# Ledger of designs, part 1: VH-VL binders against COMM domain-containing protein 3 (commd3)

Scores and structures below are computed, not measured.

Target 1, 195 residues: COMM domain-containing protein 3 (commd3), of Dictyostelium discoideum (Social amoeba) (q54qk4)
Amino acid sequence: MNLSEDVLKGIETLSDEKLINDSVFKHIIDTCFLVILKKKTESDLFDNKAVSSVDTIALKQTFSAFIVFILESMKINYDQSSISDLLEEHKLSSSRIDFISNYFKEYRVAIRKHLSVTNFHFPHIIDVNWRLDLFMKSNAVEKLNTPVYLINLTTEQEENVKGKVQFAATLDQLQDLVFKLRDAQKQIERSSIKS
Positions, changes and structure headers below are counted from each chain's first letter, unless a header gives other numbers; antibody chains aren't numbered by Kabat.
F, E and O stand for the ipSAE by ESMFold2-Fast, ESMFold2 and OpenDDE, each averaged over both directions (binder to target, target to binder). V2 = 0.75 x the mean of E and O + 0.25 x the DockQ between their complexes.
[cut] marks letters that were taken out.
Atom coordinates printed by the task and the answers are left out, and those that the model quotes come from them; centres of patches stay.

## First folded at step 4 (VH-VL; from O10 with heavy chain Y105F; framework fv_olinvacimab)

Design U01
Fold by ESMFold2-Fast, scan of step 4:
Structure U01 (fold): chain C 195 residues (1-195), chain A 118 residues (1-118), chain B 107 residues (1-107)
Amino acid sequence: as target 1 above (195 residues)
Amino acid sequence: QMQLVQSGAEVKKPGASVKLSCKASGYTFTTYYMHWVRQAPGQRLEWMGEINPSGGSTNYNEKFKSRVTITVDKSASTAYMELSSLRSEDTAVYYCARWSLDYAFDIWGQGTLVTVSS
Amino acid sequence: NFMLTQPPSVSVSPGKTARITCRGDNIGDKSVHWYQQRPGQAPVLVMYYDSDRPSGIPERFSGSNSGNTATLTISGVEAGDEADYYCQVWDYSSDYVFGTGTKVTVL
């Protein structure tokens, strides 16, 4: 499985029991799966008293990373042993791996059906000196009849200046953005090599 | 110890409403979903609905959606289920049960018998 | 609506093996949980996620789930195992679905 370093970092944060205790861990995993199924919203996690002690940015990054992990796992049809092996490589305990495995067992078929009914295309996440955060809005799906993601894009510049951009995007718009970012990265890499 | 304690038996006439309670103790009430499941005499278990106590979001079985309302009182660690427009076929034992993906329905209330008769 | 069908009854002699089936379309793609209910009592979880045992449930209880059939197996049956048994799954469209139930009689 090809996941960006930022996504893998977010997954590794789930192994740190001092930062993410079992109660918070369970809320993150549960909310990720149910948000994809449009049974919950991200506010079911972020407005929860149980997560009040966790850094909000770290919580959002972990949540976004795990959403990407689920969607990418579904896209490439990653089997259960492969999922467990990847999570073990990134230092999750056997009990946390078992918890996540139970969620994949319970919801895998439903996610597949849900995504096919809504004509979803899985986005790829890419790094280009930018961080991309995905937040799903289930209320927007009901109102607009189209899945909508809240995108947070953070850029870093040479003068140690951070830029921030927020916008809402449909899955098609997100896919277009990911392809454009990927193409830009490849252009930069090719230019760098030959200079 | 983790337990769910339900309110006592009810006898109602057709057309009435009934409101049952389920008090949780021994665990963090807002961490797990609370469900209501009924069982008519000699019949199977039938799921009625669920609530997430943290946010108050509910999901109901389509069969009961027009007549059932599930609520919570977080400060009392208590869930409620109200069923309106009662019919004779609503005579059943009503259970509350805790759900998690760690443990399925691992903790059940003792059940409340509701009898609907004229 | 998704439906789980169980045989209404199973009779078994003490010390023998009881097998309770739960049939549903592509049930092997779902996680099956099993509950034991004695007369006048609330259900008790005896098997979860196809084949995992909760704390306090004896090793003689085992489970499997493949294709269109899940099975709860009770080996070395004891008189105390006499009860009604229900399978249960989650389904996207039907949410939480319980089986029709099986009465296990130890004779």
Scores: ipSAE 0.007, ipTM 0.535, lowest interface PAE 9.1, mean pLDDT 79

